# Ledger of designs, part 33: miniprotein binders against p81326

Target 1, 226 residues: p81326
Amino acid sequence: MLHFGGFIMEINHISKILEKEREEYIRNKVEEYLKQGFSKDDAVNKANQSWRTYIGHRIQDVIYNLLKKFLKDSGLKVTTDKALNNRNLPEELDKVKRLIAINYGEYLFLPDADVIVYKVENNDIKIIAIISVKNSFRERRFETTYWKLKLKESPVTSHIKVFLATPDKDNEISYKCPNGKPKKMRIILEYELDGIYFLKEDFEETEKAKHFGKIVEDIIEISKKL

## First folded at step 12 (miniprotein)

Design xh4
Fold by OpenDDE base, look of step 12:
Structure xh4 (fold): chain B 226 residues (1-226), chain A 82 residues (1-82)
Amino acid sequence: as target 1 above (226 residues)
Amino acid sequence: SPDLKKAKFIAKIIKDLAEELGLSDEEKLRELVKLIEWLAIMYGAEVTVTIENGKIRIVIKIGNVEIYIEIEDGKVRITVKE
C-alpha cells in the first residue's frame, strides 16, 4: 500500500477518473465539431484524435500536480519545462533553468524535462530530479536515456536523477523478459535511468522499476543526501 | 473564464461518478469521496472535506472558482460558484 502524505494512491481511482474525463471530453468535442458542420462520423474521429493529443499532456499535468501536492510538506518545489520556456522568468526559475542546461560548446540546450524537482536552501538552488513522462514509446524511445547520459557528463548536472514515469498501457516496458525473450527497451531504460515508475499495477517490479506511488519517498530520500 | 470552464468540467465528472457508483451505502459514499479528492489533486485544486451529522460537504477551489458538493440522504448536490 503506497502512501502519499496520508493518501493511499490507488491507480484504479486515477484510471477511473481519466476514463470519465475521456468520456466527457469526447462528448464535448463531438458536439463542438457537429456545430462546425462536420458529420457525426467525422466529428467522432476528430474527437478521438484530439483526445490522443490531449491525454499525453493530461498525464504530464497529473504527475506534476501529484508531485507538487505530495512534496510540498517536505519543502521541495516542482516546476515544468513549459514554465521554464518563458522569456521573463522569476529569478528562482531562471536559476533552475540554468542548472539543468546542457553544454554543446557554443550553445546551451535544455533536456526534455517534463517535471523538475528542486529545493531552495540558503538561497541556493539544488536540482534533485527530472521526471520524463511518456504515455507511449512509439516515438523517441531512448530520448530520456540520451538526456541522462548528457547530464552525467558535467559536474554541474551529474547529480541530477532522471526518472521515467509511464502508464505503459501497451505493455511495451512492463516486463523484462516476457516468455523468455528480453525486452530491449525495458532493459536499456532500466539500466541507464535512475528509475522507472509505473502508473499501473501489472508490471515486473525491480530495484529501479517501481510503482509510481514510491516516487515521492524516493525523491525525498535523494533530497536529504544533497 | 478558463477556471470556470474547468470547474464546470470537473463538476460534470463528479456527477457522472456519483451516478455510476451510486450512493446507496456508506462504502460507496466513502469511495466517491476518495474519487473526488483524487480528482481535485489531479487538477491541482485545493479540496476540503467536512463530515457533520451524516452530511458530507466538499469544497474544491480552482483559482477563484469554487465547486460545492453536498452529499446527504443518498443525494448529491453540486454547485459551481465564481
Scores: ipSAE 0.838, ipTM 0.940, lowest interface PAE 0.4, mean pLDDT 92
Fold by ESMFold2, fold request of step 13:
Structure xh4 (fold): chain B 226 residues (1-226), chain A 82 residues (1-82)
Amino acid sequence: as target 1 above (226 residues)
Amino acid sequence: SPDLKKAKFIAKIIKDLAEELGLSDEEKLRELVKLIEWLAIMYGAEVTVTIENGKIRIVIKIGNVEIYIEIEDGKVRITVKE
């Protein structure tokens, strides 16, 4: 079977690199645990658990770096919720922070967004999209949809696209009706969010559920309309 | 330093990729270079690739640390400099 197109080739490269990173990470962690006196079986189990936590943060970093790299020539800027929570915030990022904040009466909070895409035109900042990165849906399954609904409540934030990016290796949301039965998480996430971008090949593709490689083109197209 | 630790980790990944591919022909060499470019992008690092007189030189910059990869005659030499 032959695959054509930049996305399929690029996801294979990313996956191959991440597998090599996993191998080296696990090897290093096993050595560390063995030096601490754990048995080999325990060291391997602990190393695998450590990797599960690490890969979650690693995928977020990969997505940030890819978007920053591939959106820069289109005049689009990328930041993170972590960067927006720094004490000494540059004026530009302070404006970004205020433009995505959710009003809860006398309190303002940032939505739980991993990556934020925006543009600057004539000293005006326009928020284009936020991307939530999830590796598993065992906890806080609909957190991203909650934030989309809150952003829709104000004309200042209602234009902001809310995307979910996921490898979804356990197929928790890859298909709408696996085995003929509706999958609640996939159906609700796709209904409420502006897009779901999969970091894998095997999923049910729709107008909103796409290969991750399409996210750059989609963001650029949206930005031209704002 | 964190940058040095990251650079050494990346250098090890590059070495492992080269060993797995086995640089026996030009097609595998091109695949390794592409993988190195993607690896650099995935870390948000600037990467420079130059090809001169059958020698490939790749520089990846991680803060003030640089990774130098030289590929010649099917051999890969990796140097990390702070």
Scores: ipSAE 0.786, ipTM 0.927, lowest interface PAE 0.6, mean pLDDT 88
Fold by ESMFold2, last read:
Structure xh4 (fold): chain B 226 residues (1-226), chain A 82 residues (1-82)
Amino acid sequence: as target 1 above (226 residues)
Amino acid sequence: SPDLKKAKFIAKIIKDLAEELGLSDEEKLRELVKLIEWLAIMYGAEVTVTIENGKIRIVIKIGNVEIYIEIEDGKVRITVKE
């Protein structure tokens, strides 16, 4: 492993590509709805709503693919909660699943973790971080903080870093004290989580609230201490 | 197949990026190549870029489907092969 290193992602390329994907997706959907007999205004409204559902899953997949690509040569591996719920898990992934699962008596649940980063050393698996990806905060606003607190309560999982990644297009958590008034959601998320990573440029940057382009460097640095 | 559908969507995005950016100089050409590389990474696809005698060849592999992008003399040619 290198003594010290960093890698900055080029967020503007990602944003440019996603905008082109949006344009083509909406164009295709509008044409589809017009063929179904909807008015132009209804077709546009339905296409925009369809994109809002699609983009949430798309951003999660993008983050997974980026981290998998850029962490691979550092000895770090990446998986998803979707992959961990597959029926025929390889032994390695079955161990990852058991190492992040939380026991609720007769039930065993994975925390809400869209992306999981781990390493393998001497046949042992060490979970480094989980990243929750949120496109909006209209529901399940503090679920990520709940899972961080649960992970802290067990000695097996207390070392796991919990990050939130978000475009936060509606500025729900971008600023700590907008108009001089504390924003509860931003303050609590920043206080409880190990980091918030924004997929945009316009937000209040702090020691925990950073550009998403810094996440790879941060994960690598953390992994060296475990 | 779903891989072919994805490859055709990606090919359309590449064409749109090339049209918007324009291929009038080397700086814009390098920007397009970077965008294509990021696009491939965002889909978890393997991408290979070869530069030879003013021709740029890019191959994106999505399962058994390959996208061939050739850029020469400001012209972009895209072929999808299964």
Scores: ipSAE 0.808, ipTM 0.930, lowest interface PAE 0.6, mean pLDDT 87
Fold by OpenDDE base, fold request of step 13:
Structure xh4 (fold): chain B 226 residues (1-226), chain A 82 residues (1-82)
Amino acid sequence: as target 1 above (226 residues)
Amino acid sequence: SPDLKKAKFIAKIIKDLAEELGLSDEEKLRELVKLIEWLAIMYGAEVTVTIENGKIRIVIKIGNVEIYIEIEDGKVRITVKE
């Protein structure tokens, strides 16, 4: 358990809070849809669908905020892909954006980078890590691995660690070989990525598959080597 | 205001957490404070906790909106101010 700023990152507290958020969110949405003239059943269904979309963004925001908070004392900075999608970027963020760009010959494209961790030393920016946040693996299962491989191809970006953070509520990647059957997605993600961090307790821990509470420490350690 | 909406939402969550945990003992009170602090962090909000003579005051700042939480004698009072 990592103590940061006097707080032990307790996923239990986060989970409890998110559950309360869910309850309140659903309640509010149901009321909203009822006012729109939907039936109770339709309102509940729509609210649940809305929650599925909302929670994906919410978890990303939570992870961003956690990393921002707990990395601050280490002098590390955190940004998001959304922040980089502006035409008028501050110089620092413009540099960050350029330093994560992938070359496709005539074009530069950005990897999917929900959270970007970097440091500034003597006006030089070093990208430390990119964290992809996924709530579900139904779509774009290996997109994060693609970006990792692409980043690895350039000496400019090859040092950038790529992490996946997930609650994995449906146990899609929590175990490598449940019941003796290999989970292709877990195996490939773990092999290709620098780490997988679970926002849950029930998972198969390995050298690369860790509890989310360890991500801060790991990032700090990586930052010291750059 | 988006911040006001968020603040009101957070205030409701805090209320729900307080109701669920109960405030019957010091341990539960400490747990609630911890949850509120985590909640603030999760929203990227600044949080200040002050404990004076058994009264707990928590201020959460979201943009220009402040959530004031007072816990005293097993009661929680929440005020949202813009």
Scores: ipSAE 0.822, ipTM 0.936, lowest interface PAE 0.4, mean pLDDT 92
Fold by OpenDDE base, fold request of step 13:
Structure xh4 (fold): chain B 226 residues (1-226), chain A 82 residues (1-82)
Amino acid sequence: as target 1 above (226 residues)
Amino acid sequence: SPDLKKAKFIAKIIKDLAEELGLSDEEKLRELVKLIEWLAIMYGAEVTVTIENGKIRIVIKIGNVEIYIEIEDGKVRITVKE
């Protein structure tokens, strides 16, 4: 259990909080839909659908906030793709944006980067890691792998670690070979990415597949080698 | 304001956590404090915890809105101030 600033990251606390958030969110949405004239059953169904969309963004925000908090004392900085989606960026963020760009000949495009960890040393910026956050793997299953491979193709970006963080509620990638059957998605993601971090307890742990609580120490260690 | 709405939402979550957990002993009290601290971190909010004379005071700051939590004698009082 990693102690960060006196806090032990316990997934149980995070899960408990998110459960209470869900309950309150659903209650509020049901009330909203009832006021709009929907039936009780329709209101509940709509609220649940709304929550499914909301929780995906919420998990990303949680991970961002956790990393921002626990990497602060190490001098590491955290940003997001959303923060980089601006025409008028501060100089620091403009440099970050350029340092993660992928070359497509006449064009530069950014990888999907939910969270970006970087350091500033002597006014020079070094990108340390990109964290992709996935709540479910129904869509864009290997998109993170594509971006990792593209980043490896350039000496400018080849050093950037790419991590996946997920609660994997449906156990899509929690185990490599459940019941003797290989899970293609888990195997490929673990092979191609630098690490997978689970916001859950029930998963097959490996050298690359770890509990989310270890991501901070891993990032700090990587940062020291750069 | 959006911050006020968020603060009220968080305050409600804290109330629900306190009601579920209860405040019957010191262990439960410590757990509640931890949950509140984690909740603040998860929202990117600043949190300050002070313990004086058996009273726990927690302040969560979200933008210009503050959530004041007082825990004393097994009771939780929550106030949101803009």
Scores: ipSAE 0.821, ipTM 0.935, lowest interface PAE 0.4, mean pLDDT 92
Fold by ESMFold2, fold request of step 13:
Structure xh4 (fold): chain B 226 residues (1-226), chain A 82 residues (1-82)
Amino acid sequence: as target 1 above (226 residues)
Amino acid sequence: SPDLKKAKFIAKIIKDLAEELGLSDEEKLRELVKLIEWLAIMYGAEVTVTIENGKIRIVIKIGNVEIYIEIEDGKVRITVKE
């Protein structure tokens, strides 16, 4: 039976599995592209491009499945923005959708929320947290902070915790002052968000910047106060 | 089916993990089982582990597709059944 207590070991297991998935994915894609008539160099380049798209979605799925598994015993439920945009939305999920929607005059939009954690008590739904999953920060680097600020503007959504989860493979936000100068992206993200959770070991830990293994405990504690 | 494709991919990952670890002792066996359980969790799959007289049997269920992993005497056999 796996449990939360070995968070450093658990991060290593996830990382090791994802590396094996990458190796097999790339091998399969190169074979596909070679059969389509691409040169070896083109096949490798295309396979790497395909992986970059795939890994982004894969990490979202991993985080969803982990949270669903480890929050279940605390009576907390987990959904995704993909599920909320589906047709034939169940009443419960329709309520979740409306509770996180942001008004833009005559338009309503969902914030960019990859994973949503909520609880249900006596037909009441309380949104606990949203988790934005970023594989890299090449694009949309401050998008998550924008959505946190918008959620803070309404009394209906101002309690919602906004977290960022990332492997940060390229060390774009892993350290506050990596060469003696403040790293703008890390400083602003940590200041504005309720937490940053790293799916790796090598990063500067702070009160808000933590190993991903702490996210379950943090969400449970937040839920007790709502 | 999509579930069969996913199950075959997962089976390949398990095979690669077992090969890299080398099942030379009990510690390596426990590590492999732990990795298989984490792999199942990462896919949201049901997993059942049974251990009898040094034989380990693991079943991962992905929809209607099942992955059977049998570990005995340092040897791993993986079967995907729809």
Scores: ipSAE 0.807, ipTM 0.932, lowest interface PAE 0.6, mean pLDDT 88

Design xh4
Fold by OpenDDE base, last read:
Structure xh4 (fold): chain B 226 residues (1-226), chain A 82 residues (1-82)
Amino acid sequence: as target 1 above (226 residues)
Amino acid sequence: SPDLKKAKFIAKIIKDLAEELGLSDEEKLRELVKLIEWLAIMYGAEVTVTIENGKIRIVIKIGNVEIYIEIEDGKVRITVKE
């Protein structure tokens, strides 16, 4: 168990809390939809659908908050793509935004970057890592890989580590070769990305596929080399 | 207020956790405190814990809203203040 900031990263506690959040969220949404005139069955279905959308964002927020908390003592800073979407950015965030931009000739576009870790040294900003958070792999399975490859093409961004964080509840990428059959997605993601971090206990651990609790240490180590 | 709504939601979660876990012994109390601390972290909220004379006081701050949790004699009291 890795101790960060006096806390052991306990996935069990996070999972327990998220389950209680789900229960309360569903209850509230069902009530809301019933008041709107939906049937009980429709209300439940709509609530579950709403939860699927909500939990995706919630997990991103959780990971952001965890990283922000546990990286604070190391002097590392954390932001999100959402924070960078503002027209009027503080100078620091404007610099962060520019330092992760990908060149497409006439245009600059930002990679999908749910969480961005950076450091400030002598008014210079160094981007350390981008963490993509995926709750499911049903859509855009290799999008994170695309962004990693694009970031590697520029000397400005080639040093940026790209990590994937996932609970992988459906066990889509937890194992490389379950039942002797290779999981294409796991193999490709592990090969192309700098690391995969699981918010679960039941997965095949490798050099690049680790428990989420290790991400803080890994980021700090990378930061020291920059 | 969005913060107030969030605080009320969190307060309800804490209540549910306390009810499920029970407050029968010191171990359960410690577990509950830990869960509350994690909950606060997960929401990016500031949390302070004070333990004095068998009374546990927890304050969670979300923006300008504060959640006060008091655990004493196997009971949990939660107050939300804006």
Scores: ipSAE 0.822, ipTM 0.935, lowest interface PAE 0.4, mean pLDDT 92
Fold by ESMFold2, look of step 14:
Structure xh4 (fold): chain B 226 residues (1-226), chain A 82 residues (1-82)
Amino acid sequence: as target 1 above (226 residues)
Amino acid sequence: SPDLKKAKFIAKIIKDLAEELGLSDEEKLRELVKLIEWLAIMYGAEVTVTIENGKIRIVIKIGNVEIYIEIEDGKVRITVKE
């Protein structure tokens, strides 16, 4: 039985579930590759590669589903950039799309946002936050900061909070100054973004760098002041 | 069929979680139920939990597929139905 206000978002529960999903996913993939004629070593290597691709999409889905569930009773709605790129948009989502689009002369592009949080009041739409989900920072490391800076250039979008959500299992941005050496990526991301939310326990917590379990509360509080 | 495949995957995860916890006391039962609720939410699935006379019944709905989980006397039975 689910009750409003009786369910607390916990990073440890999410992490435990994802580890069980990884174990079963890899087991299933190894079996599939063995049936295709691959050696055991090749099947394991291919299964692990498949998981690395899959987990990125899976974490995005998890965040979308959690936010949709836990923001609903606060009058907040959630969508994705994938949904906004569909050709047959409902009027509401078409308005959301227009409210976050960036103007490049003859062209309009959506920022790279995985999840968008907004509210609707009397047919008016207010964009609250955009959450970028990154499993790894090996490619396009500062794309989220670029989109934050572009959103700041217009009075229509300058209020939009831009968050980064990540497990950061390889500790690419978990600490500002590991071993006494400033980590450029963490410092710039934290400086430019409105918040970084970690799906793990071990990281340097600051005013902007928090456990993922705080994101729902933070979004709700922002929405009340908007 | 995709919903059935997803439901069977979820059912296996639930079995794995139950085995790891060991359902010998009330605290572990409550923890398993919470994990099942989180799992359903993480998949965007509707979940209902009913508790009656020491029997816990959980239903997870994935499209037209339903996962029935019954927990009684430390034992877990999981059925997937279309």
Scores: ipSAE 0.785, ipTM 0.925, lowest interface PAE 0.6, mean pLDDT 87

